VHH binders against q7zyf1. Designs and how they scored, part 3

Target 1, 260 residues: q7zyf1
Amino acid sequence: ALRIKVISMGNAEVGKSCIIKRYCEKRFVPKYQATIGIDYGVTKVHIKDREIKVNIFDMAGHPFFYEVRNEFYKDTQGVILVYDVGHKETFESLDGWLAEMKQELGPQGNIDNIVFAVCANKIDSTKHRSVDESEGRLWSESKGFLYFETSAQSGEGINEMFQAFYSAIVDLCDNGGKRPVSAINIGFTKEQADSIRRIRNCKDSWDMLGVKPGATRDEVNKAYRKLAVLLHPDKCMAPGSEDAFKAVVNARTALLKNIK

## First folded at step 1 (VHH)

Design e1 (framework vhh_8emy_2)
Fold by ESMFold2-Fast, scan of step 1:
Structure e1 (fold): chain B 260 residues (1-260), chain A 120 residues (1-120)
Amino acid sequence: as target 1 above (260 residues)
Amino acid sequence: QVQLQESGGGLVQPGSSLRLSCAASGFTFSSYWMHWVRQAPGKGPEWVSSISSSGGYTNYATSVKGRFSISRDNPSKTLYLQMNSLRPEDSAVYYCARGLYFGSYSFDYRGQGTQVTVSS
């Protein structure tokens, strides 16, 4: 039987434990005391006619448990990264979670060989949504991660997320512990995704084109040309690409208006 | 041999409805996420909608949310896209696509496409 280790990561109160409980309520037996911030369970799943034994570590996200979490990152095949779509800070913390894991795995531990499923959780909430789906998807896809919209409360997206997650881990194991060739084949690259994310966060036309304030007409046009080719509608399928392309065009127009 | 064949496109007036179909063969349809992607003349491809293998989870691009509805019938191996309140901006070739990984925008196969033209 194939044996895999998965962990859950994310800020306190994003609903990580609710996701695990929703899927594994009948299968999850806590092994560790709640006071240490780690709940351990075992479940069996069937993926593509194969029985898989899954060891799940539901790790508390509070800074108080940092030293305990450090001991559990090793030998992981899959990570469920959870944030709350109603609290943007939890989304912005995801890069910090990846950094924490990388730090604890050290130079020999490469997260590129780990399957990540990002859960944009609490989509059932009646309160205002702080993180757009396009933003969450772009962040996730730019890193080669699976992306799901989930509600632990309603159960929406939960079974689909776990099915896709475990299937991807099986594919990883069948490739000798390496992720299958990146399946971001829908017409955009990491560079395109990173550029869109950068442009979305820029307020200044100089920053959007990646030039210093006071750049010459020639420098502005060179930067524009590079980005326009990169983000051209014929070449980029990434979420938010059309808005990013328009922003780049508008930035060039604004800057050149004041250059003789 | 994986095959995806779209149908149901046509010329309609703004405000009209159309239902697109995609007939799948050559793979276990019920095991894959399916997607609709469109491409307008002179523009890059745009993801429109996704549906999970069971049909229990659906997702939509912001531009079509509330107007389009994706569904599937696993016994007949058919994917659908119900398009309501069509706008000129919806004019494009619509492609049915199979997901490489479940729950991802990534796809490895798409059909020949079906033309949707919305004009007065």
Scores: ipSAE 0.000, ipTM 0.169, lowest interface PAE 14.9, mean pLDDT 77

Design e2 (framework vhh_8emy_2)
Fold by ESMFold2-Fast, scan of step 1:
Structure e2 (fold): chain B 260 residues (1-260), chain A 120 residues (1-120)
Amino acid sequence: as target 1 above (260 residues)
Amino acid sequence: QVQLQESGGGLVQPGSSLRLSCAASGFTFSYYAMHWVRQAPGKGPEWVSSISYSGGSTNYATSVKGRFSISRDNPSKTLYLQMNSLRPEDSAVYYCAKWGYSLRYYEDYRGQGTQVTVSS
């Protein structure tokens, strides 16, 4: 049987424990739970007609437990990374969580050999939503992470997340602990994802093309060409790419009307 | 759970046409680019075609360009592959595929496939 280690990461009160507890049996360790902020659980699942034993470490997100969490990052096959869609700061903290893990894995730290499932949690509170699905999805997919919209309260997305997460870990283990070599280059690059995110956050057409106000026609066209090639629909299948490409085209048109 | 179910394959003569369908469930279909991949016996998988989440962009492998057309119907959560001017070398099991992550998660999901056989 395969034995895998998974951990949960994310800010306090984003619903990590609720997600884990809803669908996992736990072997409670009373002596350490209150002291070190780690809940330990064991469950068995069947993926692709194989039995997998899963050891789950539900890690407290408070800074007080930083030193304890560091001991649990090593030898991890999967991470469930949780934020609250109603609190944008929990989403913005995700890069900090990745940095913490990478630091503790050391100079050889390679999170590319770990499956990440990002849970955009508390979607049952959609009317108070501060992080759009496309934003969370793009951040996740740009890093090679699985993305799911979840609600621990309603159960929405939870089974789908766990099934995909465990299947990806099985694939990783079957490939010697590394991602299988892809024979097909139809995804998207970090540069494409970063450009789409930047364009979405731009205030005006000058910012969108990455030029200073008052740039010449030649400077505008040079910047446009670079972005148009990068984001061309034939070259970029990333979420939001069509909208970003249209925005770039429209920005060029708007700027050139006012030049001269 | 993500499910992809292909249909429409069969045995046809060279020069014939077939339309493959893929019924998707368990995810927000309209948010993902979708792909067709084929695999002939004794060969590795070959990418055939891709379509963007809105259907506004399509790409094709050189071997099928001009003969195949990919399309989607987001309301019905269905992906299509129209195959014209079929050749014996098009014989393969055809899979629809979804991967909404980086190339590190290539072929996250594939259906059971549908067999296409083109015989002389």
Scores: ipSAE 0.000, ipTM 0.281, lowest interface PAE 13.3, mean pLDDT 77

Design e3 (framework vhh_8emy_2)
Fold by ESMFold2-Fast, scan of step 1:
Structure e3 (fold): chain B 260 residues (1-260), chain A 121 residues (1-121)
Amino acid sequence: as target 1 above (260 residues)
Amino acid sequence: QVQLQESGGGLVQPGSSLRLSCAASGFTFSSYGMHWVRQAPGKGPEWVSSISWSGGSTNYATSVKGRFSISRDNPSKTLYLQMNSLRPEDSAVYYCARDFYLTSGYRMDYRGQGTQVTVSS
C-alpha cells in the first residue's frame, strides 16, 4: 500500500491538533512524547478506491522545539499549514515556517515537490476576523498551495481539506514525486500576485500606482496603463484582482483630478 | 552563518556597463529567491530587481527595466546584476539580499555589505 508522511506546522494555539483530532476521531491512535513536542499517529484513508497509510506528525509550534522539528521535515510528502483567522500574526508567521522548512530540506528536498494545504482556521469564532479570505487565498495560491477555510470546533471544511490534500499527494506520488504540470497552472503570475499585495497595502493613490507624490499626468497615465493591463480581469484570475483593478482605476481618477 | 559578499562596483562614465556579483555562503543558495537593492546618498533604499530560486522568474523596478538583467548560477552560489546604459541617477551602494520565500519579490532577511557604483564624468 502507498505510505505517505504528513506534518502539520503553524504557531502555537492555532488549532493544529484539533484539526487532526476532528478528522481522525476513532481513526487515529496518537503517540505523544511531551518532552519532544511531537504528536505521532498512523491512520488509513481511502483515496480513489485505494487504501493509503498516513504517518502524521503534529509538530509543536513553540520556538523551544525548533531543533526537534528539524529532524521531522525529511521525507515529507504533505504539509498542513495552519493559522488563526482571528490573529493576523499567525498568518504573517507562515512565511517564517516556509523559510524554516526550506532551510532544513535544502535542494534535495525541494519544497515545490511537497503538497501544502493551508488552513485558515477558527472561522467559527465570533470575534473580529483579522485576515480576509481573499488575502489568505491569494497568499496560498500564489505559492501553488491548497487553501481551505476551516473550523476544528464545528468540523466545517475539515473533511473537504483532507480529501483534496490526500488526493493531491496521491497525484504527486503517481507522478514520480514531482508536481504535475496542471497543478502549477494557477491562472496568474508572481508579478500579478505581488502587484495585488502591494496595492492592498497602499495608503494613498500615489503609492497605489507606484509613482512618487508630484508625478506628472504622463507618469500617472504610464503607471496606470501598465497596472491596468497587468490586472485586467481577462488577463488575471488571481484572488483580489478585481478589487486591485478597481483601486488602480480609482487612484488614477483621484490623482488626475488635481493634476493639470 | 549567512554571508553575502558583493563585488564589481566602480566609477564609470554615463552610458557604460558594469556587472555586479554576489557570493553567497552559509545557506542553501538554490532554495532562496534573491534581490538587488540600492541606496543613493540622502535617499532611502530602493528595490532594483529579484530572481526566483530556480532563475525561472525575474522582476525589475520600472527605473531599470530594459537596462538591467539579473541572473544566478546555483552551482557556484553566485548572483549577478548586469547593468547597461548606466545613468548618473544609478549611482548608489548596491546590496545583495536574500528573499524569505520563493514567491515574494519584496521580502528580504539578510543583506551584504554593499558595493559602490558611481556614474559620473
Scores: ipSAE 0.000, ipTM 0.117, lowest interface PAE 16.3, mean pLDDT 76

Design e4 (framework vhh_8emy_2)
Fold by ESMFold2-Fast, scan of step 1:
Structure e4 (fold): chain B 260 residues (1-260), chain A 119 residues (1-119)
Amino acid sequence: as target 1 above (260 residues)
Amino acid sequence: QVQLQESGGGLVQPGSSLRLSCAASGFTFSDYYMHWVRQAPGKGPEWVSSITSSGGRTNYATSVKGRFSISRDNPSKTLYLQMNSLRPEDSAVYYCAKSLFYGTWYDYRGQGTQVTVSS
């Protein structure tokens, strides 16, 4: 039987333990070692008519357990990254979790051989949503990660996420621990993704076009042309690209009104 | 049972048009990005075109831009590729592929349909 190791990562209280428990209802035979700050379990699942044994490590996000978490990053086939759509800080922390994992893996540091599933959790919440779907998708897909909107409370998205996640891990294992050579990355470039994220986070029209306040009409138009080509609807399929393109057009119009 | 079945290939002369179809079954078609990929003898696979799950956005390889058009019909679970102004270098086996809605990897591809452009 194929054996795989998966871990869950994310800040405290984002719901990662609830996601795992929701999925494992009637499927899981858990063994928990709360004394070491990690809940782990063993289960068997059937993917593509094969039985696979899954070891799941539900890693604590509390600072007290930091040292213990670092010991378990190695030899992992899959990672579930969880954040709370109602608390933007938990989303911003994902880059920190990835940096920590890369540091623990050492000079090899190659996460390209690990399947990542990002769970934008707590979509059932009636409170203000601070991370919209397009930003979560853009961050995830720009890194080659799977992205899912989930609710541990309602069960929405949970089974779909795990099915896709395990299928991707099986495919990776069948290809000698790396993505199949026949697979091709598609959709958008890193430059397009980085530009969309920058534009979303801009404070004013000067920043949006990447020019300094007081730039000349020629400088504004030069910057606009570069971004308009990069983000044109015919050339960019990235999540959030349409809004970014409109923002760039509007920024140019606003700046040129006052330059003469 | 996930299945992708391509059809519409054949032997045509340079300058001709051809329409490829891909019939999908065993999964929720409307949740997936769909792609056309081709492979010529002795070469690796080459991405040709992609379409979003809703059909709202499309993208093309520079070598086919302006000549090929990708489309989909979600109710009938069918993907299409309209190929115009065919060239000898377009000769290849054409594959329909799906990737997870929230992923960038192909998780399944079909058996393919042969396109040969020759005088």
Scores: ipSAE 0.000, ipTM 0.157, lowest interface PAE 17.2, mean pLDDT 76

Design e5 (framework vhh_8emy_2)
Fold by ESMFold2-Fast, scan of step 1:
Structure e5 (fold): chain B 260 residues (1-260), chain A 123 residues (1-123)
Amino acid sequence: as target 1 above (260 residues)
Amino acid sequence: QVQLQESGGGLVQPGSSLRLSCAASGFTFSNYAMHWVRQAPGKGPEWVSSISYSGSSTNYATSVKGRFSISRDNPSKTLYLQMNSLRPEDSAVYYCARPTYWFGSLESYFDYRGQGTQVTVSS
């Protein structure tokens, strides 16, 4: 049977343990996960015509367990990154989690050959949502990661996530552990994705155009032209790009209205 | 839940035209590039066409370029494929697709695909 190792990563309290436990045919061991910060599960799944044996390591997110987590990054085929859509800081911490994994794997390891599934969790929450779907999806897809909206409480999105995640790992394994070349023309670059994400996180028009408050009309127009070319509908197919382009156009209009 | 529902397929003679439709739900359609992918019996999936989120940019497989036209209507959340000058080699099940990741095989695009609509071009 094909054997794969999966780890889960994310801040404390994002609900990742609840997601993981739903797909383990055996209970996690060791029984007292708080002692070492790692909970271990095993499950068997069938993806198309293949039986997959999955070893899942649910890693505690607290800095106290950093040294324990380091031992478990090796030989991983898949990573489930979890954040809470109601707490933006958990989303912003994902870059830190990637950095930690890259540091531990060193230059000999290659995360490009690992399947990542991002879970935008707690979508059933009645609290204010602080990370929109397009923002989470853009961050994920710009890195080649899978993106899912999930609720551990209701079960929404979880089966779809695991099915796609395991299918992607099988695809990777069938291609010799190397990323296959896509025949589909993806219409955006990392620079476009990074610009869209930056613009979405801006609170004022000066920041959206990347200019300092008090910039001249010429400076505003120069910044606008660079972003308009970068995010033009003919050149950018990225998730959230239309909203980012509209924001840039509106920012220019707002700033020029008040510049003499 | 992401849902894509294709329609418009059928049996036609070579040289005929068909227009396929795909109704999307469960996600913000206007924020995503969309694709058409086809699969003939006993063969793997073949990418056919792509369209940007706004509809301003389109791409086509060499085998269909000049004959097929992809378009979308964001207010109604519908994707279209206008197929002209159909050939027997165009016979396949056509799928509307939203990709899940960029480095996967074409099969990975079927994780967010519809049920498909059969197109048969035969005399």
Scores: ipSAE 0.000, ipTM 0.287, lowest interface PAE 12.3, mean pLDDT 77

Design e6 (framework vhh_8emy_2)
Fold by ESMFold2-Fast, scan of step 1:
Structure e6 (fold): chain B 260 residues (1-260), chain A 123 residues (1-123)
Amino acid sequence: as target 1 above (260 residues)
Amino acid sequence: QVQLQESGGGLVQPGSSLRLSCAASGFTFSSYAMHWVRQAPGKGPEWVSSIYSSGGSTNYATSVKGRFSISRDNPSKTLYLQMNSLRPEDSAVYYCAKGYRLSFYTPEGFDYRGQGTQVTVSS
């Protein structure tokens, strides 16, 4: 199953931990926050009929934990960015949070490969809100981020946010975005990855096997054997390898049906 | 300077147990996922197990699942692999590894590897 890493960011007291606790179905380890400023949670979700394991790191927003937070930005697929609709300063701090993450990821890290879900939290508050929905939505959409109005207290918007968030991360991972945590950059080669990418973009069975139209049965079988070994599930754990292997098998069957 | 030093290998009988250790230095150990990789003579490297920075999430190759257990002690900067019900096919040099930063694909291997520790399972 695909595994993803997500972190939560935002000022202290915006309700980040309440959002995470309300949704997380597996253990949430609060004692880590007391020690290093990071709470850890795990959950399993089903997106598009796939089981996804999610590792959630809830990062303490206090300046005291700045150096600890810096160590956890790496290898993140998703960010839940939280502010309190009743306290405008928490919204205005979002640009600072993005700047901190960009700085720590450095020139080799690109936030364009990370899915962001912005949570305008505490919409259940009996006090007048300080940030209009239109303002929060515009800021989020201008950056290509998902936007949700949420209440950890009532549960409003929480499930909808997480479903859209995880679906976007799965889409990014499956379509050649940032590497999935489950892949961890081992168990496959550049040749395997290049082959999968090529096969995914092929228009017909001849192209898929890398042979010219009109190739003989022997040529088709030779090309098939090379690709089947290269992409076999026991030999290749790259994203898309199972689909590529199936495509190669089907291409051979289709071509051999019409070759004498 | 990144350094990884494995220990705990040896010659054991089938069905035996071994505990491997890896002492890490030169980087913020608690911030990186760590991995065990093995390589048998004449074969390419095979990923065995991974553990995330907090120790809260682990993953295993199908061939070792249920028999091996990965763990870590962040304060001491040490990674462990508890290997139970060892089989002849588990014979290999076992490497402690730190993964690459970002890539859609990687060369065979890891960003950083130790020198390895030999495990031989034979009668």
Scores: ipSAE 0.000, ipTM 0.100, lowest interface PAE 19.6, mean pLDDT 74

Design e7 (framework vhh_8emy_2)
Fold by ESMFold2-Fast, scan of step 1:
Structure e7 (fold): chain B 260 residues (1-260), chain A 120 residues (1-120)
Amino acid sequence: as target 1 above (260 residues)
Amino acid sequence: QVQLQESGGGLVQPGSSLRLSCAASGFTFSRYAMHWVRQAPGKGPEWVSSISGSGGYTNYATSVKGRFSISRDNPSKTLYLQMNSLRPEDSAVYYCATDYLWYGSSYDYRGQGTQVTVSS
C-alpha cells in the first residue's frame, strides 16, 4: 500500500487543528501522538482502486515551535495551508510559511514536487470577510496550488478538499514524485497573478501603477498602458483580474486629475 | 530537565494483572502525548499504547488491545498502564516515552524501564 506524508501549516487560531479534527473524528483510527508543536494522526483512505496510508502532521504555527517544525518538513508529499478569511494577516502570512518550508528543505527539496491545498477557512463566519474568494484563489492557483473554501465548524468543503488533495498526491506519486503531464489550463501567467496581488495590496494610486509620487502625465500613462494590456479581461482570466483592471483605470483617472 | 521514571514491573504468572506507572517531570505534562513501548530480549522495540495530553484519545497495539488500558493523571504527572490477562509473550522491559522527545518514527527512552516477566 502507498504511504504518504502530509503536513498542515498556517498561523495559530486559523482553524487548522479543527479541520484535521473534523476529518479525523469521522475517518481516522488514530495512533494519536500530540506535542506542544506537532499533532500526529494516521488514516487509511481509498483513492481510485487503491488503499493509501496517510500520516498527517498538524504543525503548530507559533514561532516558539519553529525548531520542532523544522524536523518534520522532510519527505512530505502534501501540504494543507490554512488561513482565516476573517483575518487578512493570516492570508498574508502564507508567503512566510512557504519561505520557511523552502529554507528548511534547501535546494535538495523542491516544493514544486509537493501538492499544496490552500484552505480559506471559517467561511461560515457572519463577520466582515477580509479576504475575498477571488484573492485567495488567485494566490493559490498562481502557484499551482489547489484552493478550497472551508468551514471546520459546519463541515463545508472539508471532505471535498481532502478527496481532491489525496487524489492529486496519488497522481504525483504515480509519476515518480513529479506532477504528471496534464491538459494545459493556462488562462493567466504568473506575472498577471503577481500584478493582481500587488495591486490588491496597494494603498494609493501611485503604488497601484508602480510609479513614484510626482510622476509626469507621460509616466503615468506609460505605466497604465503596460498594466492595462497585462490585465485586460480579454487577455487575463485570472481570478480578481476584473477588479484589478478597474482599480488601475481608477488610479490613472485619479492621478491625472491632479497632474499639471 | 525532562525526567521519566517507570515502576511497577515484576514476575507474575500467566493470566495475572500488573499495573505500571511512569512519573514525569521537567515539562508541561498535560500538553504532551505519552506512550508505552516495550522491548523483549533479542527483539526490537515494540509500541504498546499511546494517550493524548488531555486523555481524550487512546490507541493500542493489536497484540494488547482488549487486555491493556492506558491512562494518565495530569495533576500528579503520572502515566499508567493496566495490564490484564498477561501472556508469556508480554515479557519485556517496558518504557514510557513522551512526544517532547520523539524523533520521527522512534522514541527517546529516559531510563532503564521496568522489567515485566510472565512465567510460572
Scores: ipSAE 0.000, ipTM 0.116, lowest interface PAE 17.5, mean pLDDT 75

Design e8 (framework vhh_8emy_2)
Fold by ESMFold2-Fast, scan of step 1:
Structure e8 (fold): chain B 260 residues (1-260), chain A 122 residues (1-122)
Amino acid sequence: as target 1 above (260 residues)
Amino acid sequence: QVQLQESGGGLVQPGSSLRLSCAASGFTFSTYWMHWVRQAPGKGPEWVSSISTSGGSTNYATSVKGRFSISRDNPSKTLYLQMNSLRPEDSAVYYCARYTLGYFRSDEFDYRGQGTQVTVSS
């Protein structure tokens, strides 16, 4: 019998526990453990005609529990990383969560051997959405992570996420504890993803092209050619590439209008 | 109405001992895990210790392990923190806290007390 350990991570109030409860209400054998900021459960699931025993640790996100969380990162096969699409700060905190996990796993903590499922949660919210799907998907896929839009409230996306997540973990285990190359083939490079994120945050045409104010026509055109090839929609499958490419074209036009 | 009231803080010299108390009311104290957390000026909150319903299991932050001892008296509905070999870095407001026990729950405190100030002078 295959046994897997999964943990959930994310800020307080993102709906992390509600996601787990929604999926596990019918599949979960309740095992209440003494709590120190970690809620523990056990479930059996059937993936590809195999029964697997899943140990789920729902980790409290509050800074109070940092030292307790440290003990639970080891020997993990899967991570469910949750943020609230209505609160951009919870999305921006994801890099901090990864840093915490990497620090505790130490130099042997190769996250490439762990399946991550990112849940863009609360998509049912009637309030304004502050994190676009393309933004969340780009962040996730640039790291080789699975990306899902979920609503713990409605149940939307929950079963799909867990099914894909557990299937990926089974594939990991069948591949000697390493993710298959195809599982992390995201159809674009880290350089493309980094460029798109950088451009989206730029307010200045000089910054968009990655040149200093006062760059020559030749320097502007050289930077433009590099980015245009990198981000061309026919060559870059990354979410947001079309908008980034248009921004680069417009930045070049604006700068060249004033240089000569 | 759930209520938690901390007491026992004060100003002490390094190396001294203090015992903090937390009086609980409005719930069945004996059925809940209880916790101590602290917050120093200009720093974020830090979990200090936890104790099981019967007192049979205790956990401590590495910074206080071997110096602090958590205990409870269910008949009097009181939680204690015995603090020995106090250091200046232990200076903080100490809070008594409770989480509702359940398999899947928000990591926010159900209830937190008003706190008691501990100051360890150099």
Scores: ipSAE 0.000, ipTM 0.137, lowest interface PAE 16.8, mean pLDDT 76

Design e9 (framework vhh_8emy_2)
Fold by ESMFold2-Fast, scan of step 1:
Structure e9 (fold): chain B 260 residues (1-260), chain A 120 residues (1-120)
Amino acid sequence: as target 1 above (260 residues)
Amino acid sequence: QVQLQESGGGLVQPGSSLRLSCAASGFTFDSYYMHWVRQAPGKGPEWVSSISYSGGTTNYATSVKGRFSISRDNPSKTLYLQMNSLRPEDSAVYYCAKALTRFYSGLDYRGQGTQVTVSS
């Protein structure tokens, strides 16, 4: 049977362990003290009548466990990245998680050939949701990652996430350890995704257009034209593109009102 | 352009306290995680502490937890590190760094550092 290694990553208290326990009838082998921050489980799943043996390493997110975590990144086929939709900093930490993994894998490691499933968790508790679905989806899909809205408490999204995640890993293994073309999102480019993310994070109109404060009318219009072409509704299907395009239009209008 | 200027270092006795400051400019301070990182001669950089953009979440390396306290003042664009019960092993150049996440990347710091020496 096909054997795969999966790790879970994310900040403390985002619900990683609850997601794993909710779906998998896994066995944790308590080989280590709880203080080392790694829980190990084994489960068997069936994908298209194929038996897959899954070794799951649930890695504690606190910086305290960094030196223990780095021993477990290697030889991984899949990663479950979890954040809490009610706590924006857990989402902002995802780039740090990727950076940690890349650094520990070194030049011989390539995350392009690892399946990532991003779980926007705790959607059941969205009284003050801090990360919009479009924001989480854009970040994930711009990297070629799977994206799911989940609730470990209600079970929403959990089964769908694991099925898609394991199926993608099987496809990767069957394709010689390389991502199939069908795993790449179609409808937008990395440049479009990066621009939308940048615009969403900008607080002033100058930064939105990528111009210096005090730029001339011609400089503002040149920057606007570049972004308007890039984010045009006919050319960009990325999540959040309509809001980003509108923000760019509004930024231009605001800046030009005071420029002579 | 991004600028970070650390201050507050010096020579102190073991068991003493010291407070480091980092003055930030050239970026939207309250939109970034901030880190303290240290480097002793002949050693690689060691991450010390991080603080979220609002100050709501703080994290510490195991070696300093319970002794150091990170804080920030977004209106004045200043990051702080309160260091208590200093040990000789804490001797290093201390750098502040900006990042989008809780993890220090090594490519993200712009500060020149401030030297802390804990000795008799």
Scores: ipSAE 0.000, ipTM 0.138, lowest interface PAE 17.4, mean pLDDT 77

